# Ledger of designs, part 134: VH-VL binders against q9h9l3

Target 1, 176 residues: q9h9l3
Amino acid sequence: PRKMVAIDCEMVGTGPKGHVSSLARCSIVNYNGDVLYDEYILPPCHIVDYRTRWSGIRKQHMVNATPFKIARGQILKILTGKIVVGHAIHNDFKALQYFHPKSLTRDTSHIPPLNRKADCPENATMSLKHLTKKLLNRDIQVGKSGHSSVEDAQATMELYKLVEVEWEEHLARNPP

## First folded at step 7 (VH-VL)

Design W55 (framework fv_unasnemab)
Fold by ESMFold2-Fast, scan of step 7:
Structure W55 (fold): chain C 176 residues (1-176), chain A 122 residues (1-122), chain B 107 residues (1-107)
Amino acid sequence: as target 1 above (176 residues)
Amino acid sequence: EVQLVESGGGLVQPGRSLRLSCTASGFTFSDHYMDWVRQAPGKGLEWVAFIRNKFNSYTTYYAESVKGRFTISRDDSKSIVYLQMNSLRTEDTALYYCARDEYSGSYYFDYWGKGTTVTVSS
Amino acid sequence: DIQMTQSPSSVSASVGDRVTITCRASQGISSYLNWYQQKPGKAPKLLIYDASSLQSGVPSRFSGSGSGTDFTLTISSLQPEDFASYFCQQANSFPYTFGGGTKVEME
């Protein structure tokens, strides 16, 4: 078994009408939920839309934020060679402009046994908030101040641990 | 390279207090968890306490045998971790090691100091 | 607390022998188990972390295996410098706990 971490990123809108999603915060936790990384990240492009209601990011967070190029290097150093858990994790990797091996990637939005435990259709994409409430009896992403990427990463790791034995066994028999 | 140097040990009577210090050098101290591990004469290793880094709000944990009597703390500006030992008992007699706790994906003690001796006796 | 039961307490061995030391956890600890070597008058030295990962600078004759509750440290061909005490340690949850140790003695 390999070292395992969970990641959650927050994005802001850049480009024409804020249509492009650019990385603005990244949180990484280890197997026990301890924070390995949590930084606000300054996009290389002008921020058009902070998307604060969802991201929790405000202009003040950008003042001392780590520039994207530096943050990316730090993040990739943590992720390389590890099993990386996330929810709809392809969005996080896209924002990081990073390719992580599929064999070391675990996406809690696409694990049929996890949906089954939550009494949801196995092939549906369920929100992190819904799965966490159903399976961990915990409310996350509460209020209008935006999401906490630390809280989301921690919930994601805990959700994966519920199906870890079953899913790792499935992947060993059906490699991606 | 990486160095951990413990100090503050000595002979002390039961019920008294001692403060141990561990000065770190050769790495970014503020990024690491720090632990204290002790070893009674001729006995095995016993984990005592740890303190997390700033990212994890400097949270602390203690072995049941020392809970309420010992306090671990750190000063990142000086690269020092402390162990404040109150209400000392004869069974606290041991060599006290400071250890660097790797926690990025795994947990283990990759560097240890030489230790500082604490003797609690009348 | 997770109790770590280490066996044997001591073993007599000769240079060239294969030595096996075992550790059992009172509950599942996944692969969060480390092995340390301690020579008289010295601080412990990390040998193996994450059950089976060899620490940099440690000779390849040392190896670790196991997961869950049962773990093994193996020295494939004992050398004179390997006569020492060995300790396992779980890092799955706090408080961290050590095994009672195994003394590898010359005989």
Scores: ipSAE 0.017, ipTM 0.633, lowest interface PAE 7.8, mean pLDDT 89

Design W56 (framework fv_unasnemab)
Fold by ESMFold2-Fast, scan of step 7:
Structure W56 (fold): chain C 176 residues (1-176), chain A 122 residues (1-122), chain B 107 residues (1-107)
Amino acid sequence: as target 1 above (176 residues)
Amino acid sequence: EVQLVESGGGLVQPGRSLRLSCTASGFTFSDHYMDWVRQAPGKGLEWVAEIRNKFNGYTTYYAESVKGRFTISRDDSKSIVYLQMNSLRTEDTALYYCARDEYSGSYYFDYWGKGTTVTVSS
Amino acid sequence: DIQMTQSPSSVSASVGDRVTITCRASQGISSYLNWYQQKPGKAPKLLIYDASSLQSGVPSRFSGSGSGTDFTLTISSLQPEDFASYFCQQANSFPYTFGGGTKVEME
C-alpha cells in the first residue's frame, strides 16, 4: 500500500555515564510533510545527559512530556502497517524498543541511488544534513542549540521522494 | 465507533448569519483535520473549508466562494468543529456535511455526518 | 482550480453487470483521487482512496485505477445495493474539487 510516513527521534543520555540513548522527542510526518505526531517524551530512567547540542532537549521540555510507555503506544499505532522512512532509522527503532518489518522500512542513509544523485560514493553513509543541502539546497540542523526533529523528518521524506520510484522497483525485484 | 453530528442549520434571510456545529466522538479529535462539504438541492458536492490540527498550526483553508464570509474553527476540549457563516446568500442554500480528513497516508474523507440543512431565502 | 470531469452522468445497468465510471482531472494530481458513493437521503461514503486503495469494509467488487489525469472506478458485478450516485474527488491541491457525479440506475 502507499501509506508512508517519515520519523525522526531525539535521544538523551541515561544509565551509567549517560551512555544509554533514551527517547526524548519523536516527530512523524506524512507523505506531504504534514505533522502526524510531535511530542517530548519522558524517559523512565533518570536523565544524566540532555545532549542539548544535538537533541535540542532541555530540562524544561520534560515538565509536560508524555511518559515513555504512553508515547510508545501512540507512536507504534501510527507506524504499524505503514512504510516508515528515516535516516539511520535503526537508532530510532532501538530507542522505541520496536521491531518494524524490514520490507516496510526505508533508510535514507543506505539508499545507493540517493548517494549517486548527491555525487557521493554509493555505499557511504552520508549525513542527513549533507544530503539535504546537496539535493534540496536547504540547510538543516544549523547552530548548536539542537536539531528540530520535525525539520529532519520532513527533509527525510523529501529526500526519499527523489528516489522513490527507482527504489521501490528495486525492492520489488530484490525483497529485503 | 466514529460519529459526527451536525447542528445549527435552519431557514435564514439573505445577509444574516448562522453558526454550524459538528460534535465528534469515537476518536482522538485533536489529531485530525476537519472539513465542511456542502451539497445544494439536487446538485453535487462542493468542498467549503478545512481546519488542520494543532501539530499543523490550526491552519484554515476556504473555497473562494466563501472566503471572507465563512470562518472555520474548532474546540478540541469539546471535540467540536464550527462553521461561522456570515453575509449569507441564496447560493449558500445546501445540506452542510462535517467530514473527517484522514491525512496519515493520504487525504480523504473517511467519515461524514448526516448533514444539517441551511436554507437562505426571503 | 482543478476541474474534475466525470463520465457518464448516468448509466442504466442490471444486477450482475460490470460498471465503469471515469474521472478526468484538468491537471496532474498524481494518485490523490478518492471515490465516494451516495444513496438518496444519505451522506457520502468513502469507497476508494489514493486512486486504488479499497476502504475497510467496502466489498471487493469495487476497484479503482489510474494516475495523473485519468481515473476509473469499476464495479465488477453490480448488486442491488450499488444503485447510487458516485463522485470522484481530488485531494492534490486546494480547493478540493469533486466530479459532477454519476448516477447508476436500474435498467
Scores: ipSAE 0.293, ipTM 0.777, lowest interface PAE 4.7, mean pLDDT 91

Design W57 (framework fv_unasnemab)
Fold by ESMFold2-Fast, scan of step 7:
Structure W57 (fold): chain C 176 residues (1-176), chain A 122 residues (1-122), chain B 107 residues (1-107)
Amino acid sequence: as target 1 above (176 residues)
Amino acid sequence: EVQLVESGGGLVQPGRSLRLSCTASGFTFSDHYMDWVRQAPGKGLEWVAEIRNKFNDYTTYYAESVKGRFTISRDDSKSIVYLQMNSLRTEDTALYYCARDEYSGSYYFDYWGKGTTVTVSS
Amino acid sequence: DIQMTQSPSSVSASVGDRVTITCRASQGISSYLNWYQQKPGKAPKLLIYDASSLQSGVPSRFSGSGSGTDFTLTISSLQPEDFASYFCQQANSFPYTFGGGTKVEME
């Protein structure tokens, strides 16, 4: 069988007025939630806004952080050829400057059966926090100091597993 | 080329201690889970212990038969995994293999060393 | 602990024969089952992982199947180098456990 991983990235603001989202942390977990990768990443541009409330990133994390080009190479080696699960995953791929094949991409923010199982409109983009609470009875992203990308990647994988059989059958009948 | 080389085995009396080492080369050691698996003379395979990588907090797991007596540890700077064996029993007599657990999420031992022999005898 | 029952304990076979080895788990292990080959005086070698995935470099005459509790390793046309012991191993939960082994001997 083909291997499956889940990814979640944290971004900081760079460029004019901190408008550009640059990769500052990436976590990747396997099917069972074990961590394959979790590194703080140093953007090539000056950080204007750490977005700490959401990202959990502080200046201290940038000391000895892995430079973007090196981190990108490490991450892509893990993702290549695998089914990659994420929540609003296009933002993660954009921050990585990477194009993953659509046939191997699973976005838990755009899986209609998952929303239906949560009693939510199938066309709505529901937050990871809401879906995890509703379907897994678990609170994530608690506290005041930002999100844990490890926790988010683990929750994302577990959410996908709830609809995996149904969704893989759908994709086999309706190839992207 | 991936290589695992075990050392530290020998003949020891019951109740004594031995420390086994496994030196790894040819891959990024710090990214992998490492395991010890033993085989008593003429018998099958028995999993002994696992140590996870830094990303998974160096968590350790043990077979019930060795829990409290054996300690698995690692030194990522030297690419070595250790098995400290205390309070040895005759039942611990075996060839001890070091094995690499594939970290991609499939959990299988894709590379093994040649093993080091531990004989516990009075 | 998950008990792995492997059958048969030994089988006598000739070159060209189809050999099937079975492994049964005492509880569900999904597809977290691996198969290893061991020749006398040598370390085990991975043949199949995740129940049915063939390890790189392993001949295609080896195949695995099954899920849940019942698994099989098949050698479609036995070759001289295949006379060895074979072990299944579950990786679903700790402690990891191995089957008792199957010795494939020349008839």
Scores: ipSAE 0.468, ipTM 0.834, lowest interface PAE 2.9, mean pLDDT 92

Design W58 (framework fv_unasnemab)
Fold by ESMFold2-Fast, scan of step 7:
Structure W58 (fold): chain C 176 residues (1-176), chain A 122 residues (1-122), chain B 107 residues (1-107)
Amino acid sequence: as target 1 above (176 residues)
Amino acid sequence: EVQLVESGGGLVQPGRSLRLSCTASGFTFSDHYMDWVRQAPGKGLEWVAEIRNKFNSWTTYYAESVKGRFTISRDDSKSIVYLQMNSLRTEDTALYYCARDEYSGSYYFDYWGKGTTVTVSS
Amino acid sequence: DIQMTQSPSSVSASVGDRVTITCRASQGISSYLNWYQQKPGKAPKLLIYDASSLQSGVPSRFSGSGSGTDFTLTISSLQPEDFASYFCQQANSFPYTFGGGTKVEME
């Protein structure tokens, strides 16, 4: 379990009408919640919409931000060979333009026993905020100033740890 | 090649101060937690202090025996970690090792320096 | 503080012997247990981390096992270069604490 990290990314809008999601911050934490990586990332394309309400990204964060190509290399070095936990993690991998092996990927938005513990339908996709409140009695993503990707990654790891033993056993019996 | 080189040890009287330095090379120093571990003559190992990295706000942790007397700090631009030792006692006599904490790989000291000797005596 | 009780304090052995060293934590530390080797006049060297993971470059005759409170380091076939002191260390909580050490001596 120690070769396990949790990731959460923030995206800004690029492309026509800001409809393309481009990586603008990435946070990665280890099994205990210590931060392995947390950088603002400069997209290679012009930012049309900072999506500040959700991303927490403002124009000042882009000053001295790590260029996408460099940040991607740093992030992939951390993720390679590790079990990576995320919430709706396919969005993070898409923003990173990265394919992580399915056998080493854990998505807390698609773990039936986690929903069950939260008294939610097993087949539903529940938000990170809802699961964290129900299972950890903690409020995250509070206010209008955007999300903390560090806080979200830490919450995601803690949520996974609640079902880790039973879910790893399930995956061993039912490989992806 | 990863290297850690300690310096600053010596003979000092009780109640005085010493500052130890550890110069790192061969890796991205700013990404690692750094620790000091000591070993009294003929005795076992005792963890002294840790300083975390920028991502974890350079937080510091100390063994109770040195808390309030020792201060760990770092200069990421020079790849140096320091241990400022004040109000030294005879029981602080030891070989002081600098060690790299590989926290991305589950908290272990994967590289150690050769140590610098601190002798506190009248 | 978490107390690490290491046993035996010393063991006399011959080349080719199987050597086992045990380490007990006063409270649960999951698998946050590391093993180090120290030769006279030298700095400690990491052998095993996270209870059972072999450090790169360390011979496969070294192995670790255990979780929670009870841990074991095993040397399956002792070699001349293995006569040294061995220390366990918990990394579960601060302060980090080491076992008292085990001296593996020639018979």
Scores: ipSAE 0.540, ipTM 0.851, lowest interface PAE 2.3, mean pLDDT 92

Design W59 (framework fv_unasnemab)
Fold by ESMFold2-Fast, scan of step 7:
Structure W59 (fold): chain C 176 residues (1-176), chain A 122 residues (1-122), chain B 107 residues (1-107)
Amino acid sequence: as target 1 above (176 residues)
Amino acid sequence: EVQLVESGGGLVQPGRSLRLSCTASGFTFSDYYMDWVRQAPGKGLEWVAEIRNKFNSYTTYYAESVKGRFTISRDDSKSIVYLQMNSLRTEDTALYYCARDEYSGSYYFDYWGKGTTVTVSS
Amino acid sequence: DIQMTQSPSSVSASVGDRVTITCRASQGISSYLNWYQQKPGKAPKLLIYDASSLQSGVPSRFSGSGSGTDFTLTISSLQPEDFASYFCQQANSFPYTFGGGTKVEME
């Protein structure tokens, strides 16, 4: 099925000592890497820690950011009924306060054939940066500006495409 | 209900210009790629141009036969896509359709307008 | 440009017949192939997208198959409203290109 999208979210720290991860940016791309959604999102709670080195989020991005409730509705409209690809995607779904069916979820951090192609232990959780460098010969998440969720979502989709035929066959035989 | 309504067609002489409009309603226009597809009398379909949405930098693409002569543009505030046709040739005579590109799937035209007729004749 | 060769150019058929239309791409297009129906004086209507996905509201007698270069549209049991022209279209790369069309006409 070509109704497959890849998602990557950026979170900031809210709540006591900034320990709660709250959605602050979401990017969604189609099978070919075209951007379906890319918005900065204003959490409902006070931001304690921007986590800028990883998130790329700064105070300036919050000025015209889409409120969480509105952004969540827009994002869920795109994801519902589609195969959703992500890397450690449970973190993105948690930040969205959303349940996506496991049968329609693909997590590139938990696909043994993908690790095998990268000469990594099959059951290890490898970083998106490492898999992208090994398999696509591309450096992502470089520099001091934090991660680009668009870049991460695009890399995630390309990684999944390397094992799509093999993995979809596996899932048909071994439903989640 | 999704609707696309084309306008601006007519009879023009070779070498002249014409601007087509397509007014969209019933969906979030700014989320979609928009295309123009034409059909010469009694002939098949020919893709003409595409304009992408804001998330994809309003990138434009053209068929080789119209490149340099036609310009596709859009006004998201009015939900209109345009096709500016310059240096028209008799070969440009066709019914011009506006179509919505469902790119979240796999790039297919899920809705079409009824078309507007362009006749280029001396 | 990717050339789309569609066959046959026309077919005469009767209600209840199985009709098969073939589309061949000059190079690999994965599954980025769509099928449209066009009735006289009307705009095209999407039938099938991504080679084999049936568009909402389209009767199940329509089906698509294929990948790479060879694609088929099948109408399992032709109905009176199915006498129309059919076009394939590749969406793999620009420029998008259409097949020459197949006219399904009454015997």
Scores: ipSAE 0.556, ipTM 0.850, lowest interface PAE 2.2, mean pLDDT 92

Design W6 (framework fv_unasnemab)
Fold by ESMFold2-Fast, scan of step 7:
Structure W6 (fold): chain C 176 residues (1-176), chain A 122 residues (1-122), chain B 107 residues (1-107)
Amino acid sequence: as target 1 above (176 residues)
Amino acid sequence: EVQLVESGGGLVQPGRSLRLSCTASGFTFSEHYMDWVRQAPGKGLEWVAEIRNKFNSYTTYYAESVKGRFTISRDDSKSIVYLQMNSLRTEDTALYYCARDEYSGSYYFDYWGKGTTVTVSS
Amino acid sequence: DIQMTQSPSSVSASVGDRVTITCRASQGISSYLNWYQQKPGKAPKLLIYDASSLQSGVPSRFSGSGSGTDFTLTISSLQPEDFASYFCQQANSFPYTFGGGTKVEME
């Protein structure tokens, strides 16, 4: 089978009123949770809102951060040709300005068997925090200092592994 | 072109120490896990140790037969991985290979050096 | 430790023969199994990773199959350069362990 990785990105606000979400950190882990990539990323546009409460990003993290164009190249090299797992992953791909094939994309916010195991409605969009607590008995995104994208990527991979066999079988029978 | 070049092997008496080095070139060394694998004369392969990259906190793993005696380390600025071998025993006699561990989606040794010979004998 | 049992320990074969080598793990290792080729006096070379993925540059006559505990390396039509030793290796858990090796010799 194809290699599998999990990704989680942190965004900061750029543009008018900080309404544009720009990539400012990206973490990628392999199937066993080992970190393949974890860098702070400098957006090409002025940061208006660090969104620190959610992103965990502060002005000091931008000093010597990898410029977006360079980081994007590094990240895409890792993702290309692999099955990529994420939670609400369309947001990460949008921030990367990247198209990943649907056949190789796994979004843990849209896997009905995973919601079912968590005693949640199959078609509801449940948060990563909720699914991780219900299914892995682990608290992530604790406190107000912001999220760890490494922790989130690792939790996302672990969640996918709970339904991997049945979901891959489903996708083989029902190709996207 | 990826190259791994081992050095530091030699003849030593039991109980002594040796430090092996492996100089890497042709790839971004700091992004890879590095391993040592040995082969006793006329025998098969035995994995010895692994050191992970900075992203994974330079975590180290050892075969039980060398645990407590051998230390794997690395210097990313020089692209070198080391194996410090203390309290050497005759059963440590082997050709020692340095290998690159690909870990992005799976784990395998895609490049190996030519090896450096360690002989532990009185 | 996961024990890797490899068979046969040696096989005599002729150019054009189909050669199969098997490897059995003492515990389930999913598909975390690699195959290496080693010629006398040389370092091992990766042939197959993740049980069935052919390494770039390796001839298509080499193939791997299996999952869980039972794995096979197949050489569909043996060539002169294929006379060598072959080793399986599990990468499921530490310590990584190798099979005892199979020597493929000329008849």
Scores: ipSAE 0.220, ipTM 0.760, lowest interface PAE 5.0, mean pLDDT 91

Design W60 (framework fv_unasnemab)
Fold by ESMFold2-Fast, scan of step 7:
Structure W60 (fold): chain C 176 residues (1-176), chain A 122 residues (1-122), chain B 107 residues (1-107)
Amino acid sequence: as target 1 above (176 residues)
Amino acid sequence: EVQLVESGGGLVQPGRSLRLSCTASGFTFSDAYMDWVRQAPGKGLEWVAEIRNKFNSYTTYYAESVKGRFTISRDDSKSIVYLQMNSLRTEDTALYYCARDEYSGSYYFDYWGKGTTVTVSS
Amino acid sequence: DIQMTQSPSSVSASVGDRVTITCRASQGISSYLNWYQQKPGKAPKLLIYDASSLQSGVPSRFSGSGSGTDFTLTISSLQPEDFASYFCQQANSFPYTFGGGTKVEME
């Protein structure tokens, strides 16, 4: 079997009116939730909006942050060849300017059995916070200080593990 | 090339202490989980202890047979992992291996040193 | 602790033979099982991890299978360099535990 990791990224606003999402933190955990990577990342463009309420990122975190080009290389080295789990993971890959094969990608925002277990419509896109509360009885992303990408990546892996057997079976019969 | 070099073994009397060292090279030591595994003469392998990396709070784990007597620690600036062995018993006589625990996605010992011999005898 | 029972303790075989070694866990360990080879006077060498994944640089004649409690290491066509001891190891929970070993000897 292939190795499996979970990823969660935090983005800040760059570009006109801060509407462009640029990578500013990335956390990667292994199957058991151990941290493989967790770094603040300096975008190559001027930060217009830290989006601190959601990202947890402040000006102080940028002082010793890893430049985007270097961070991207480190992250891709970890992700390549592995099954990568995330929540709304396309946003993370876009911020990384990276293509990961669909056959090795698992998005917990688009797994019908997971929604069923949470008593949610199978075709709905549910938030990580909602699924984690319903299925793991755990509150994440609490307060006004922003999200922890480590906490989010760990929750994402635990959610995937709840449906792993049935979903891998489904993917084997219905390859993406 | 990845290398692990153990040192510090020797002959010691029961009840005494001994400290083993393992110097690592050829990889980013600070990112690795490090373990000690021992092998008594002519016998099988016994896992002794593990220390995790800084990202995982340097957490330590021990086999029950050594818990309270042995302490695993590391110095990332020197790329060394240590095993402090106190209250040594004749049953601790073994070749002690340092091993790297690959933890990205799975757990297994992908590199081992040649070992250092500890003999506990009166 | 999870006990690993390995069998046989020794096997006599000839070059070209298919050799199978089994390992049984006292509790379910999913696929968290590794296989190591040890030659006299040498450190162990990783052969297989996660029950069935072949370590880089290890010949394809080695394969692993199983899940849960029952696992098998197979050498499809034994070579002279394969006469050695083999150990299974569970990585499901602490403490990590090894099987008692299987010595593959020349017949």
Scores: ipSAE 0.007, ipTM 0.648, lowest interface PAE 8.7, mean pLDDT 90

Design W61 (framework fv_unasnemab)
Fold by ESMFold2-Fast, scan of step 7:
Structure W61 (fold): chain C 176 residues (1-176), chain A 122 residues (1-122), chain B 107 residues (1-107)
Amino acid sequence: as target 1 above (176 residues)
Amino acid sequence: EVQLVESGGGLVQPGRSLRLSCTASGFTFSDHWMDWVRQAPGKGLEWVAEIRNKFNSYTTYYAESVKGRFTISRDDSKSIVYLQMNSLRTEDTALYYCARDEYSGSYYFDYWGKGTTVTVSS
Amino acid sequence: DIQMTQSPSSVSASVGDRVTITCRASQGISSYLNWYQQKPGKAPKLLIYDASSLQSGVPSRFSGSGSGTDFTLTISSLQPEDFASYFCQQANSFPYTFGGGTKVEME
């Protein structure tokens, strides 16, 4: 079998009124939850809105942050050829300006069996916080100081592991 | 150039203690997991202990044969990993290697030091 | 603990020969298997990681294959510097365990 990692990114607001989401932190964990990558990332564009309430990012984190071009190269080396797990992962890939093969992508916001285990409608997009509380009995993203992308990536991997066997069998029979 | 240099080995009597050190250079030590692997004279390799990096809360793991007797630790400011060996037994006699544990989706020892010899004898 | 059974324990070979070394795990380890080379008086050197990935700087005559419980290291055309001991190692679970080693000797 292919190696598996989970990713979670934090974005800040750039562009007009801070409406563009630009990568400002990325965390990647392996199957056991060990951290493979966790860096603050400096966007190439001026940061208009740090979105600190959600991102946990402050101006001080940007001082020694890894430039986007370099960070992107490091991240892609880790992701290439692996099964990548995320929650609403298209947002992370968009921020990375990266295409990951659909056959190697697992999005915990779009796995019907996972929603079923949480007593949620199969086709609803449930938040990571809700699924983690329901299925792992753990509170994440608590307080107003911002989210931990490490914590979110770890929770995402643990959620996927709850449905891994049945979902991999489904994908083998129904290739994307 | 990546280098790992072990020191601290020697001849010691059963029940005594030794501290091994491994000084790393040529890479960002604080980002890597570090391991100790030993080899008894004329025998194969035996994994002893692992210490993870700050991202993984400096978590430590031990082989059952050394649990409670050996302690692995690290000093990131000096780029040194240590192995404190207490209550030594004749079975602990071996060449002790320091190894860098790369973990980029899989786990493997990509660089090893030349080793330091520990002889436990009455 | 996961037992790693390595075979053969020794093999006599000549330069240019194809050498195959096998490693069997007592339980499934996915692809978490590494191969190391050790020359007398020297530290082990990583050859192959994750069952089949060739370490940078290692000659392409070395290759690894397998998954689950059965793994193979192949040297396609043995060179003089390849006479050494070879060890497999599983990294699937603690404790990490090594095979007993295979000594590749000159004919």
Scores: ipSAE 0.006, ipTM 0.589, lowest interface PAE 10.6, mean pLDDT 89

